# Miniprotein binders against C2 domain-containing protein 3 (C2CD3): the designs that were tried, part 1

All scores and structures are predictions.

Target 1, 169 residues: C2 domain-containing protein 3 (C2CD3), of Homo sapiens (Human) (q4ac94r1171to1339)
Amino acid sequence: SSGLLDVGLRYRRSPRTAEGVLAARTVSISVQIIRACGLQAAAKALAEREPALQFSATVGVNASVTTHLSFLPQGEQRRTHPVACSFCPEFSHHVEFTCNLVTQHCSGEACFLAELLEFAEVIFAVYHENTKSASDIISIESCKEYLLGVVKVPTKELLIKRSGITGWY
Structure headers, positions and changes below count from the first letter of each chain, unless a header shows other numbers.
F, E and O stand for the ipSAE by ESMFold2-Fast, ESMFold2 and OpenDDE, each averaged over both directions (binder to target, target to binder). V2 = 0.75 x the mean of E and O + 0.25 x the DockQ between their complexes.
[cut] marks letters that were taken out.
Atom coordinates printed by the task and the answers are left out, and those that the model quotes come from them; centres of patches stay.

## First folded at step 1 (miniprotein)

Design a1
Fold by ESMFold2-Fast, scan of step 3:
Structure a1 (fold): chain B 169 residues (1-169), chain A 82 residues (1-82)
Amino acid sequence: as target 1 above (169 residues)
Amino acid sequence: SDEEIERLMEEIAKLYDEVLKLLEKGDPEALEELRKLYEEILKLFTAILEGDPEAVKKLKEKIEQLKERLQKIREELEKRGS
């Protein structure tokens, strides 16, 4: 099936000093959002329910993407800058999430990062955002955000593949 | 003992870091085996939190077994280097 996002996921250790090796309790999960494509279909479908999207469905959307690791709080969510007026925006966005190697659930059960990654997902949400124009009078309503689509990428392959995960989703 | 539990968590975190270093050398099958040991350690840690005094002893034994396996894997990788 045709994917919306060209992404990459990879984990890596960040501490390289002697002190860091002795005290290392975290790793970084690297997430790349290279580009999106095929946003015409999503924009057209949403415009059938949202008249405010009709112009963008015809000309191009102002797309931004949020990244959320399913086992981290929503407060650690990241967001790309919007790319104006395009159905195939290039983001070239790179972000890293610092993850503890061992955590505890509310139940008191200890959980290794490997166990979390086996059942976790990276959740990408693609939005259309209105941008300001110097010549336009912009109302609060015209600054509304619209959800175009959601892409979920399983993280379990990070347990066994050093090169990480890359491809269209 | 909260202090003992914290110390054990720190040891487990260090061992996980060593496993990740071995992954960088390219043995996915070794990771799968080590991951099974981590699952056993996780179960024992849960038992400790539930107040089983025997679980602390068993967890320490599993941690030592994992350390020994990691050392043997490192020695084998060093021998293959030549």
Scores: ipSAE 0.000, ipTM 0.176, lowest interface PAE 13.3, mean pLDDT 68
ESMFold2 (binder alone), alone request of step 1: mean pLDDT 76; pTM 0.682

Design a2
Fold by ESMFold2-Fast, scan of step 3:
Structure a2 (fold): chain B 169 residues (1-169), chain A 82 residues (1-82)
Amino acid sequence: as target 1 above (169 residues)
Amino acid sequence: SDEEIKRLKEEIDKLRQEVEKLAEKGDPWAVEYLKALEEMIKELEKAIKSGDPEAVELLKTFIELLKEYLERIRELLEKRGS
């Protein structure tokens, strides 16, 4: 009931940019991250663990969220833009994952998307990004990130709900 | 052959009826498969008129995948008791 993330998940037809039979073999899993709230406790715990990092009651975090579908490779992970100086950041972030209706298991056996969704989850990781400044000559990859929390949302309801899954987690 | 194409279309019609029943229960995947069947039939009729022999094999493959998927969906729904 005291969830960290306000999210939405739904299945949808892949956008029709190519016509014909091949498009019928894929669907999109739509993921929306509306906002996070209640990051004060996580920030306090982080400040206690990291002696070089301090948070005051009036200073928020620079939060970003990664989205990972548990049955897809790590390289398919997505990330929001960071929202600066807030304990309740608004992301208004929307991404789609294109998924094959049928894929091959490592055992050589065919696996249907419905089977994967029955036991899968969407994993959201919330980070604080501690960056001094960004410039054209300095990669954002040089910035240090700190984990604030993890939210996992089961995907099994996507098989049977027309409107998808929405709420705080 | 024409006889084989006729039999495949009859099999698709039977599968369409099964998918329609799942769609009536509100299964969102069944709705997507129903639309895919409509599109597949139209594309294959065009390809067959063009003399494309591979269109028949594509149709057989799609039918088999759809049959397997429907059986797995039924198993999952029965397991939940929804």
Scores: ipSAE 0.000, ipTM 0.273, lowest interface PAE 10.7, mean pLDDT 69
ESMFold2 (binder alone), alone request of step 1: mean pLDDT 67; pTM 0.517

Design a3
Fold by ESMFold2-Fast, scan of step 3:
Structure a3 (fold): chain B 169 residues (1-169), chain A 82 residues (1-82)
Amino acid sequence: as target 1 above (169 residues)
Amino acid sequence: SDEEIKELKELIDALRQYVEELAEKGDPEAVEELKKLEEEIKKLEKAIKSGDPEAVEKLLEKIYELFERLLKIMEELEKRGS
């Protein structure tokens, strides 16, 4: 068994006023990315696919993680800040996705959030970001990213477990 | 109205698991209010099928009132849980 990513998922409704909740007709899905571990194996596999890349046993990778809810558009994905030179990066990253309780035209009909969550998943993609110097400026921008791995966490347990879903995946 | 009823059922379904978990740990009042909401929504579906617009209006008002009470109960449970 292997776990690459230490994450947490929580289904949250924050009802400070009844009128506000009813008017919004939305809920929040909270996603935490705490850390990744054991990226040496993923880096080795990546180097075999991308022969131009080399990794030092003492340096590590420049890891970032994207979060995508499978039932939301790709444009709604989020990304952590890259963590440099580590095979066990700590992200301590928290994002919230605001989801409508009912969506229209999904699969040609109305789709309800509870039904979507039964078959959905949170997709985490872990990347190595190859950065280059930009002139003599201190700031460097990511020039190219390489996929290290993908972690998928089912959302079906979110509605039946108030404490949420946490662990290594 | 059909879409609005489906939205109300979705809201209740979303709250159902949360309310039932909380009630098992301390307060059955939330479960009771949830059951009242489910019963009123069944009556609303019947009234829509029978084509009774006056009954639909009255039931819809009652459903929103019950939903507001349920949310207030949930807020009180959150205060005690946190």
Scores: ipSAE 0.000, ipTM 0.125, lowest interface PAE 13.7, mean pLDDT 66
ESMFold2 (binder alone), alone request of step 1: mean pLDDT 74; pTM 0.661

Design a4
Amino acid sequence: SDEEIKRLAEEIDKLAQEVEKLAEKGDPWALEYLKALAEMIKELAKAIKSGDPEAVELLATFIELLAEYLERIAELGDPEALKRIEELAKKVEELARKLEKG
ESMFold2 (binder alone), alone request of step 1: mean pLDDT 59; pTM 0.458

Design b1
Fold by ESMFold2-Fast, scan of step 3:
Structure b1 (fold): chain B 169 residues (1-169), chain A 82 residues (1-82)
Amino acid sequence: as target 1 above (169 residues)
Amino acid sequence: SDEELKERIQKLKEKVDELRKAIEKGDPEAVRKLYEEILKLFTEVLKLAEKGDPEAAKEIEKLMEEVAKLYDEILKLLEKGS
C-alpha cells in the first residue's frame, strides 16, 4: 500500500570542479518530497492495529517520510521532519544522494550505476511518529514509529530523462 | 604491473575519443554503449592505480575531467534515444 505522495527525482551530473576527479566519479540523485495527501485510510487502519496509541485519527497523523535508494545501504536512508496533525502534510523536503558511478560487490565484481538504476527503485516509507509520554516515569531512547504506507518509484527512466521523474505516487 | 595499467589507460583514451565522435553524430545507441564501456574501464584503471604511479594518476584525472564535461550531452542524447 502507499499514500499519495508528490515527489520528484532527478539524475544530475556533478558540478564542474577545478580538479574534476570527483565530478567524473560521482553523480547526484536529487529527491524532492513535496507533500503527502489522502492519509485518512492509513490512519484508520493504524488506529485499529494499535489500540494502545489512543490518538485521534480524525485530526491527522504525525507523518514523516524516509527515502531509501534500493542499491544503497539502509544507513544511507534519509528522513523528513515530522509534520504534526495532518492527513495532507507538506514536507517541502529536498535531499541529494551522492552516488559513485562505479561500486564494488563483496564478490569482487564491479557494478556500474547505470546497471543499478535499470533495476532499482526509490522507496518512500511513510510513518506516523508517536510522541513519547512527557511522564518522568517513561524514558524512551527513540520515538516509536508506525508504518502508514510505502511508495516505490522505479529508477530505470532516471538516467535517460534529463528533466527527471515527477508526479504523484 | 605498470604495463597493464598503461594499456588500460590508452584504451580508455581511445574510448573517450570514440564517445566524442558518437556525441557529435548524435548516435544515442553508440553513446550508451561507449559510456558503459568507459565506466567499466575507469573501474579497472582506478583499481590498478589505487596505490601507485603519480603520472598515471594525473592522466586518469585528466580523462575523468574530459568525461565529466560531456555528462550533459550524454544525458541529453540518451533521453532522445529512448
Scores: ipSAE 0.000, ipTM 0.174, lowest interface PAE 11.0, mean pLDDT 71
ESMFold2 (binder alone), alone request of step 1: mean pLDDT 78; pTM 0.733

Design b2
Fold by ESMFold2-Fast, scan of step 3:
Structure b2 (fold): chain B 169 residues (1-169), chain A 82 residues (1-82)
Amino acid sequence: as target 1 above (169 residues)
Amino acid sequence: SDEWLKEYIQALKEMVDELRKAIESGDPEAVELLETFIKLLEEYVERLAELGDPEALKEIQKLKEEVDKLREEIEKLKKEGS
């Protein structure tokens, strides 16, 4: 078996000359999206669902990937640049999510990040973006995205592996 | 033992060190904020102890002792500010 996305996840706490108590209580979750492959099946399924769309075996899709950590707000979601005309797009995308070691004491209840990561996941959503060519007039209202697939990577193993999680999902 | 747990304990130790530095600075405007952070740290250490990891028990006990010292220092600072 081979997954759709070649990704890497790492939990890091930098030994920086960070100032103050606030800096001492944060960590970074590093997410890398290297490439996707095997998008032909997803594109075929999409074309069957959306008959107005046609996908050629010789052209590919215009793929982009969103990254969402299940315990963070939707507003913290990140997205790759789209890669045109490929069933195996290479993104070479790297982002970091800054997380508190514990949740804020705003409601009187505290939760360790480790408790969240035990049952959380990183959610990757792969989209086809319907875009006009560079020579055409760009119309934002005509830009529509279509879901090709969803990949969920459990964060539990980030707690037990210093090197993080890498591989196809 | 989980490598995460060791890293978490280390992070809490660094938080203790930063709080100690802030208390030593004697900034009276920071007292209320420092008190809040000490209270949070107390809750975090207690909750960490509930995980019951025997390998971490000694380090958690040391953290509890360090947090108790911070509590004593902040109470002294509050008294001086009154």
Scores: ipSAE 0.012, ipTM 0.265, lowest interface PAE 8.5, mean pLDDT 71
ESMFold2 (binder alone), alone request of step 1: mean pLDDT 75; pTM 0.680

Design b3
Fold by ESMFold2-Fast, scan of step 3:
Structure b3 (fold): chain B 169 residues (1-169), chain A 103 residues (1-103)
Amino acid sequence: as target 1 above (169 residues)
Amino acid sequence: SDEELKELIQKLKELVDELRKAIEKGDPEAVRKLYEAILKLFTAVLKLAEKGDPEAAKAIEKLMEAVAKLYDAILKGDPEAVKRLEELIKELEKLVERLEKEG
């Protein structure tokens, strides 16, 4: 079946030794947010909750990505640029999360990449936002975001697919 | 590659100086990005060293663990954490110098 969001995930290990490949101290997870499609149903549901929304040319759609893993910088949401006038926005956005395995535990104890990826997931949230026009008052309160959908991609699959994963979710 | 190791050490010293300045200015975004860059360069030094000397690679990994433990303190702008980071880079430089002499 068709999903709402076309994404890609890959990991790479930064330190390497002949014996130490399994115990890499840093790992990077590359995330691509390529495009969304089929947002009509979510937009209709949003309009029913928020009938004052016009869905005009100033309307923006963006996506953010988060994870519960301790990445550098920790806890930051990564967000695409907004795309106006589309139920199938093209983002072509990439971001890289660097995880230091030593800092995943409060004691500084290192953990295996496999343990982190087995229980982790990458979370994508797609938002409708009213793009501020030149006539709007510039303030945080006047820039409203509304959740259109959430996609969760388990990272366990990266353990068995070294080239990464890509597809609709 | 010995030239490359020295270049990486020099870049680390420059990044730590910029990190100190970012903390003095109170620029948390710059602090996070500079710390990340420093950690990536430590990883590059480790990758280069492991090709020649597994014992040196273990010592560098131990230094990198110490750097990683400074994460929260550096983000909070603790000047003692920056001083400790400078000490760790000096130890890394000493390890690189020993590798040259042992070649």
Scores: ipSAE 0.000, ipTM 0.093, lowest interface PAE 17.6, mean pLDDT 63
ESMFold2 (binder alone), alone request of step 1: mean pLDDT 81; pTM 0.780

Design b4
Amino acid sequence: SDEELKERIQKLKEKVDELRKAIEKGDPEAVRKLYEEILKLFTEVLKLAENPDDPEAAKEIEKLMEEVAKLYDEILKLLEKGS
ESMFold2 (binder alone), alone request of step 1: mean pLDDT 77; pTM 0.721

Design c2 (from a4 with W29E Y33L A36F M40A E43L T61E F62A L65Y Y69L R72E L76R)
Fold by ESMFold2-Fast, scan of step 3:
Structure c2 (fold): chain B 169 residues (1-169), chain A 102 residues (1-102)
Amino acid sequence: as target 1 above (169 residues)
Amino acid sequence: SDEEIKRLAEEIDKLAQEVEKLAEKGDPEALELLKFLAEAIKLLAKAIKSGDPEAVELLAEAIEYLAELLEEIAERGDPEALKRIEELAKKVEELARKLEKG
């Protein structure tokens, strides 16, 4: 977390009618990953930690962000495309998580979604992606991921802020 | 168990009535939302008396709509209504948690 990650979170539902409340069994959590800044320190630490990478900490990183909601299965995580050679990459990436209010997304446990959101987090993992070459012989691309930082944003504020939350974390 | 669930359902129904009374004094947008929330809570309280676990999840959804109302009232600058609705939301959430445990 050597830099700052600019994100937006919003909780959404379809209708706000009595019938809609009773019939709706899914809610959506909208996540915007706008940009990261200040990745210089993380890049320098990575270069020192992994000298064999031969990557230049003065030029930038090839940053991607993985988004995970803490109470959903790992298979539900999402990833941005990498942004090359930047310490302040702009992703402008939107992802939506659909949560079922009946146990299908609670690992077989009956859960109150409101209680889950009070104690849950959206977890952002920022990686440097090293694809070693545009090789003359390219078949299957091999990519290593190197963790630059982790940002955790609590979801409890979504229960009381209808317009959502936005800011640097 | 069954007696506890019935008692909680009655308390939720009472809170729905208080939300309805508050709506009668609120602005038009808050009134509309509170009417829908009150009806949803009454229906969910009735379903809980039947012992349906899915009714508990629907009640949690109704609590989330109440939280949205809190923000709308706060944006309009009515501190008395905000404080009362916030207290009601907290009580409903506490009752929902107890119902889940029990």
Scores: ipSAE 0.000, ipTM 0.121, lowest interface PAE 15.1, mean pLDDT 63
ESMFold2 (binder alone), alone request of step 1: mean pLDDT 63; pTM 0.502

Design e1
Fold by ESMFold2-Fast, scan of step 3:
Parts: C-alpha cells; sequence; structure tokens
Structure e1 (fold): chain B 169 residues (1-169), chain A 80 residues (1-80)
C-alpha cells in the first residue's frame, strides 16, 4: 500500500504583515484533501460482513472524509462532500482551522501551539455513506456510515517546512 | 440546493449496475452531486442527485429514465 489519501497541510499566521504577525493571537492551519485511492480492499472486507455493501464492493463506494486535529475538540472536525461509486474519489476539498497561539493541555496549564504541534497529528477518517432511503416507515436501518480507513499525518514538520506537508498518506 | 431521488427497480443486478455507471457519468458531466445505493432485498437502485440548477437536475432525470428504459427497468422519481 503506497498511500490512501492525497493531502496537503500548511501553517500560516493569520496576518501576513510583520506588524500583524506580532499582534496576532491566532494562526491558520490549512488542510487540503485532493483525492483518495485504493478503497477496493476495505470495501471488499466490509461486504464480507454486510450483504447490503456488495454493490459498493463491486461498483465503488460513496466516500467522504473527516478531518480532525488531535489537539482540538471532536466538534471542530470537518467533513468533505460525498463522492459516489468510486474507489478513487476526487474531493478537491480545502478547509482552514483557526488556532490560538497559546492554548491549554487537558491539565489546564497554558501551552504554546508550537509545543502541541510537535506531538500532534491530523486524523483523516474515510467513510462509505449509505444513501438514505425514503423515510416512510422503516428506512432507519439503511442510514449508516462505514469506516473504510484512517490516515494520521504528524504535524511536527509544519513549523520546520515553510511550504507545508504534501503527499500520499 | 435542489434534490431529486430516482428509484430504479429490476430483477437483474448486473443491469442495475450498468444503469448506475451510466447515470453517474452523465450527472458528473453536468457538475451534479450524486449518491447511489443498491438494496439487494428489494432489487432497488436508489440514485440521489443534488444541484443548484433545476434545469440540470431535470436533464439528469430524463437521462436516467432513458437509460433505465433501455435496460427494461422500472423508474420512480421524487422531486424535493
Amino acid sequence: as target 1 above (169 residues)
Amino acid sequence: SEKVTIKVRGDDPEKLYEIAEKVKEEAEKYGLEVRIEYDPETGTLTIEVTGDSPEELEKAVELAKEIAEKYGAKVEVRRE
């Protein structure tokens, strides 16, 4: 497996001027999800256990991706639009996370964002989404998402590499 | 955004798979967002098409009907 997800990450101070950088209390972390590939194996494995997924294992999955920064609450995660019937969906998805320069550990003590980035990661979860059936009586069992894979990208290089981190993961 | 749900019913899953493939290709040509699912218990292919243009959605619906008709499948459309 060479990689599941083609992504890009960049770290940026909110203002671009020297004066603004000194005054800034926040930074921006840019996340791009270009495409996923190689979803056949995960789809086949799920179809072995879920007969309703046999179509997806044969023709392609309805894929979406969530982005979670490990040091932010789960409620701050983002999700792409779904792409239908593909084992190599193209998302062309871009989001920005605004983060405080000074934040807190779970212990409540103040910590600089740079310290967190040294040990943090961006977590991408790839899902297959079932199409919601007509909600007339008993469609609830068909309204599910299935985890296809997880990709974790360390953030430790964001401060070192000005151009950011890009590639397959 | 506008949404249309197209249900195609038939007794041959292989033909339904071909219908799904062709409908997806046409919808992509119009820049529409598509979700497709197949229920083997009911023999029903469900296609959800979402877009901002009612005219482009109607084109996708008509193409789906023509494709399904070529394969002898039955079609039901719900506009929302």
Scores: ipSAE 0.020, ipTM 0.410, lowest interface PAE 6.6, mean pLDDT 72
ESMFold2 (binder alone), alone request of step 1: mean pLDDT 81; pTM 0.771

Design f1
Fold by ESMFold2-Fast, scan of step 3:
Structure f1 (fold): chain B 169 residues (1-169), chain A 82 residues (1-82)
Amino acid sequence: as target 1 above (169 residues)
Amino acid sequence: SEKVLIYVRGDDPEKLREIAEKVKEEAEKLGLEVTVEFEDGTLIIWVTGDSPEELEKAVELAKELAKEIAEKYGAKVEVRRE
């Protein structure tokens, strides 16, 4: 369901410094993940797919969120720390994505940014993190993760909203 | 009250009791209180701390023990904080 994540997105331009003649202009995209809410339905759906997960209605999930900008490689994605035992975890997580813009190849920085952001999204994936399962023979040292939901926020409005985009998604 | 919960599912009650005693022993070494309950073939262990620092100790202990339990006993284990 929509309205699972309370997030904020902000675009900030870093100008080229006069003293750094060869310094590239940079664009900063700030992403804030404040909290998730209402994870009971997603947890129930997951429990039906994975009966051995043993969800308790009173305990919650161990939630983490990944942030991926659709125009950047997957290796540039970020992840929150997990928040244990909650269906409404508070992350208070802030990350910044810094992108270089090559001004020589376009009529200006704004033109290239408008092109990128017109078709891009910030993709948030919410996971439940669990330790190895008794049913799994997989010898993984890290905990196993299970997808609870995906939230996509278009970036098109970042060009026209100086205060950015904020709210439940 | 803040608690760290460890859920262990297994079909062997003797193994579950062994797991409960091991968790209790390790938690008590760190000065943490442990409460145990059995439901529907599931062992539920609460590890409590009276301070944020003790709660973080409980979380780290629970994660380490959950990894060991899953690997040694092949049990389904979840760690949660209440």
Scores: ipSAE 0.000, ipTM 0.110, lowest interface PAE 19.5, mean pLDDT 66
ESMFold2 (binder alone), alone request of step 1: mean pLDDT 76; pTM 0.675

Design f2
Fold by ESMFold2-Fast, scan of step 3:
Structure f2 (fold): chain B 169 residues (1-169), chain A 80 residues (1-80)
Amino acid sequence: as target 1 above (169 residues)
Amino acid sequence: SEKVLIYVRGDDPEKLREIAEKVKEEAEKLGLEVTVEYDPETGTLIIWVTGDSPEELEKAVELAKEIAEKYGAKVEVRRE
């Protein structure tokens, strides 16, 4: 595959309230991470500077993916479970972000979600998770993560495409 | 859930790779999750096996020992 991640994005507006008004307060942005491929090159590049990654560059990485919407705080990011020892991990992962239609800026003015989506991105970061244990008293058990790649998908087309955005990125 | 750490020591990185692949395959058949790491300072393959069934975890440990022994590698197990 020519892209790093096979993903799907969909914009879902919340339903009508009991009063029959169409003034929804929130929307859901659905993110699906189906699989990653082509992780060999990134793993080998990292292994040149990280001895602990040399084996993973040969055998396969323990990949996990974080999803971050550029207009939301870092605390709202999500992460897949890791998939061990693979250069083409399958995640079949789905998350939803609940977003307010109107957000207040620090300046005190309102900002509509549609305006944010015109300039925003969904940012996927692919990591290798490396854990090892102390075998004796001179080494320490550690858990590290190493960045393999970043994929950015613009959100502006979410309002244009009813079926959402899908494909390799 | 339970976690078991399996340390495999050998002098041939390619044999360690084959051990890792076979152990992962067998453990996943038992419904277990496997994470594999390599410690270049000690030449040790470190396999984390995680699952909810102690019975299946012990099967994975025995399979790992059998696979590693076939390749002439040494195995040490640490339970969490």
Scores: ipSAE 0.012, ipTM 0.320, lowest interface PAE 8.9, mean pLDDT 71
ESMFold2 (binder alone), alone request of step 1: mean pLDDT 80; pTM 0.742

Design f3
Fold by ESMFold2-Fast, scan of step 3:
Structure f3 (fold): chain B 169 residues (1-169), chain A 80 residues (1-80)
Amino acid sequence: as target 1 above (169 residues)
Amino acid sequence: TRVFIVVEGPSEEVLRRALEIIKETAKEAGVEVHIEWDPERNRAFIMIDAETEEKAKEAAERARKRLEELGLKVRIETKE
């Protein structure tokens, strides 16, 4: 198993000067989803469970990926465009999450972002979509989604690694 | 090894000087530093990241000693 998703994470702060760093109250966390690969096994398992999806095992899946930062609300979740009929979809998806340097813990106490990142993770969920493109609002409400896999990437090393976290997960 | 320092100062000016001392100490010790600033409460969060526990603790201890002379409140923790 060489991993399901080719992703990149980077902690970004600008400007990089001492005065700018001291004045900054927010940072961005950059998330890239380059591609998924090896979806044949997940598709086969899904098709055996869902008779209506047996065709996906021979043609490919309609894959999309959601990104969730474990310390942010579900409403901040992002989603790639769907890629039709592929077992190795390329998304070339890039999003940024703007985060406060000082935020509130679930208990209501103020907490530094660096402290949250020690125990946080980025959660990627890979789905097969059995419906029209997300650009169609009506189809979104009736969309049937089937989970293919979940990838969790710890954020612990974002503060250590200036080049960020990258690779297959 | 990671060492975390929370610094609270009586004023923004004193705290800015303290952060410069921390940066200088980190450079001298050859360790990485991440700083988060909270100006509303005159405090900052500092993470020192070093390849060895000894190196991280020495850098943190040197910083603590210098900061105490400026009248700052300093809390140091090591996370596993």
Scores: ipSAE 0.057, ipTM 0.541, lowest interface PAE 7.5, mean pLDDT 74
ESMFold2 (binder alone), alone request of step 1: mean pLDDT 74; pTM 0.658

Design l1
Fold by ESMFold2-Fast, scan of step 3:
Structure l1 (fold): chain B 169 residues (1-169), chain A 103 residues (1-103)
Amino acid sequence: as target 1 above (169 residues)
Amino acid sequence: SDEELKERIQKLKQKIDELKEKVDELRKAIEKGDPEAVEKLLEKVRELYEEILKLFTEVLKLAEKGDPEAAKEIEKLMEEVAKLYDEILKLLEKVEELKRRGS
């Protein structure tokens, strides 16, 4: 057993056509985050620098995961709900990113999604969220997120592997 | 080079024609209700489509600014691929519906 995140990536070709004028020339990139494991080691390492994490390093972290496609704007980032007090949280989280088959660089040059995917990656960032109760609203300054780890999965195989990419990373 | 661009465009046209042929074969297999042929043809269609996308990426990189004949051909091929993609998506919907009825 190795890796931090158990994930699945799939190139989905079922776009929707709204007006029926033209089929949307888009594809969906499906991202599934099944679970994380081994977060105790990451939490302990971080707790050496972050005293607030000592308790979480002992009992379990409140983990959430962000998903970012390297060629999309930061605003298109998605996040799981936090899973409380666990070093092996199960997320069972599924998101889809809708991408145009042909896009334009800022230089005006046309670029196919296939070209972007050859050099792109899906970036997963795993955080511990230090959550406070509603009665502690005044202590908003003590509510922080702490980075536990980053996992990067290349997208180049999405174009050649019909079953997608799956496994521990 | 211009010759390399021409070769890639010719290969792209050939792959697009092959995809058209396989899409038509897929449509006929669906109409006949031949699930083994449908599965094999879907895989071939997927492979050809991915090859075509890679070739377009290469063609776009090789296309020089100010080659009007190449630009016109590339635009026409992009339109053909867009239409084929739409057809493929419609056929995939039919396959999914037939699987649900067949189960």
Scores: ipSAE 0.000, ipTM 0.131, lowest interface PAE 12.9, mean pLDDT 73
ESMFold2 (binder alone), alone request of step 1: mean pLDDT 81; pTM 0.786

## First folded at step 2 (miniprotein)

Design e2
Amino acid sequence: SETFTIKVEGPSEEVLREIAERVLEEARKLGLEVTVEYDPETGTLTIRVTGDSPEELEKAVELAKEIAEKYGAKVEVKRE
ESMFold2 (binder alone), alone request of step 2: mean pLDDT 78; pTM 0.705

Design e2a (from e2 with E18L E21T R22F E25L R28E K29Y E56Y K59A L63M K70R)
Fold by ESMFold2-Fast, scan of step 3:
Structure e2a (fold): chain B 169 residues (1-169), chain A 80 residues (1-80)
Amino acid sequence: as target 1 above (169 residues)
Amino acid sequence: SETFTIKVEGPSEEVLRLIATFVLLEAEYLGLEVTVEYDPETGTLTIRVTGDSPEYLEAAVEMAKEIAERYGAKVEVKRE
């Protein structure tokens, strides 16, 4: 189970153009999810509790990945599309999070992005999406998700490394 | 070009790193040249910011002061 996701994280900032020095500034945190591998073990464990997943445990899962920055609300999560029938799905997924350099707590206190990144994480959750068969279309629920794994990548090096953070996690 | 020298003494290396990081971010944003030196014997971080805009240089200095005040670090600024 070591090294489930091949990911890349980068801090991107546009050069200053025509903005006042006191104006709020934004940056992009770029997240790439290249692929996942080794999903057989998680799929087999799930199939032991869920007979409906026995086929997927044999041939491959329909994997999708959510990305969550720990200092942002859950509502700002991103998700890949599912890749069908694979234990090593390739997502080639790229998203950007636009973040203010200076943000504000609900209490009214200012907080700097550098402070947040020193203690934050990017949280990836890998799911199997089980789409119901034609016989189950009458059901209100057409898709159910099963958690296969969670990967957490610290962000403290994003501001220091020009090349970003890349590798298996 | 004009240079401001910012000397920082903080309660921890982590605080010094935070101050340096934020000043580097602001300097990069404003197109300033920056040099950072750390003396482990004195525990002093020295940041030199160079540029042609006094207003931008002051913005970088203000950033260092603001973070230092928040984390209990001591900042001394010198115009070279």
Scores: ipSAE 0.000, ipTM 0.201, lowest interface PAE 13.9, mean pLDDT 71
ESMFold2 (binder alone), alone request of step 2: mean pLDDT 82; pTM 0.776

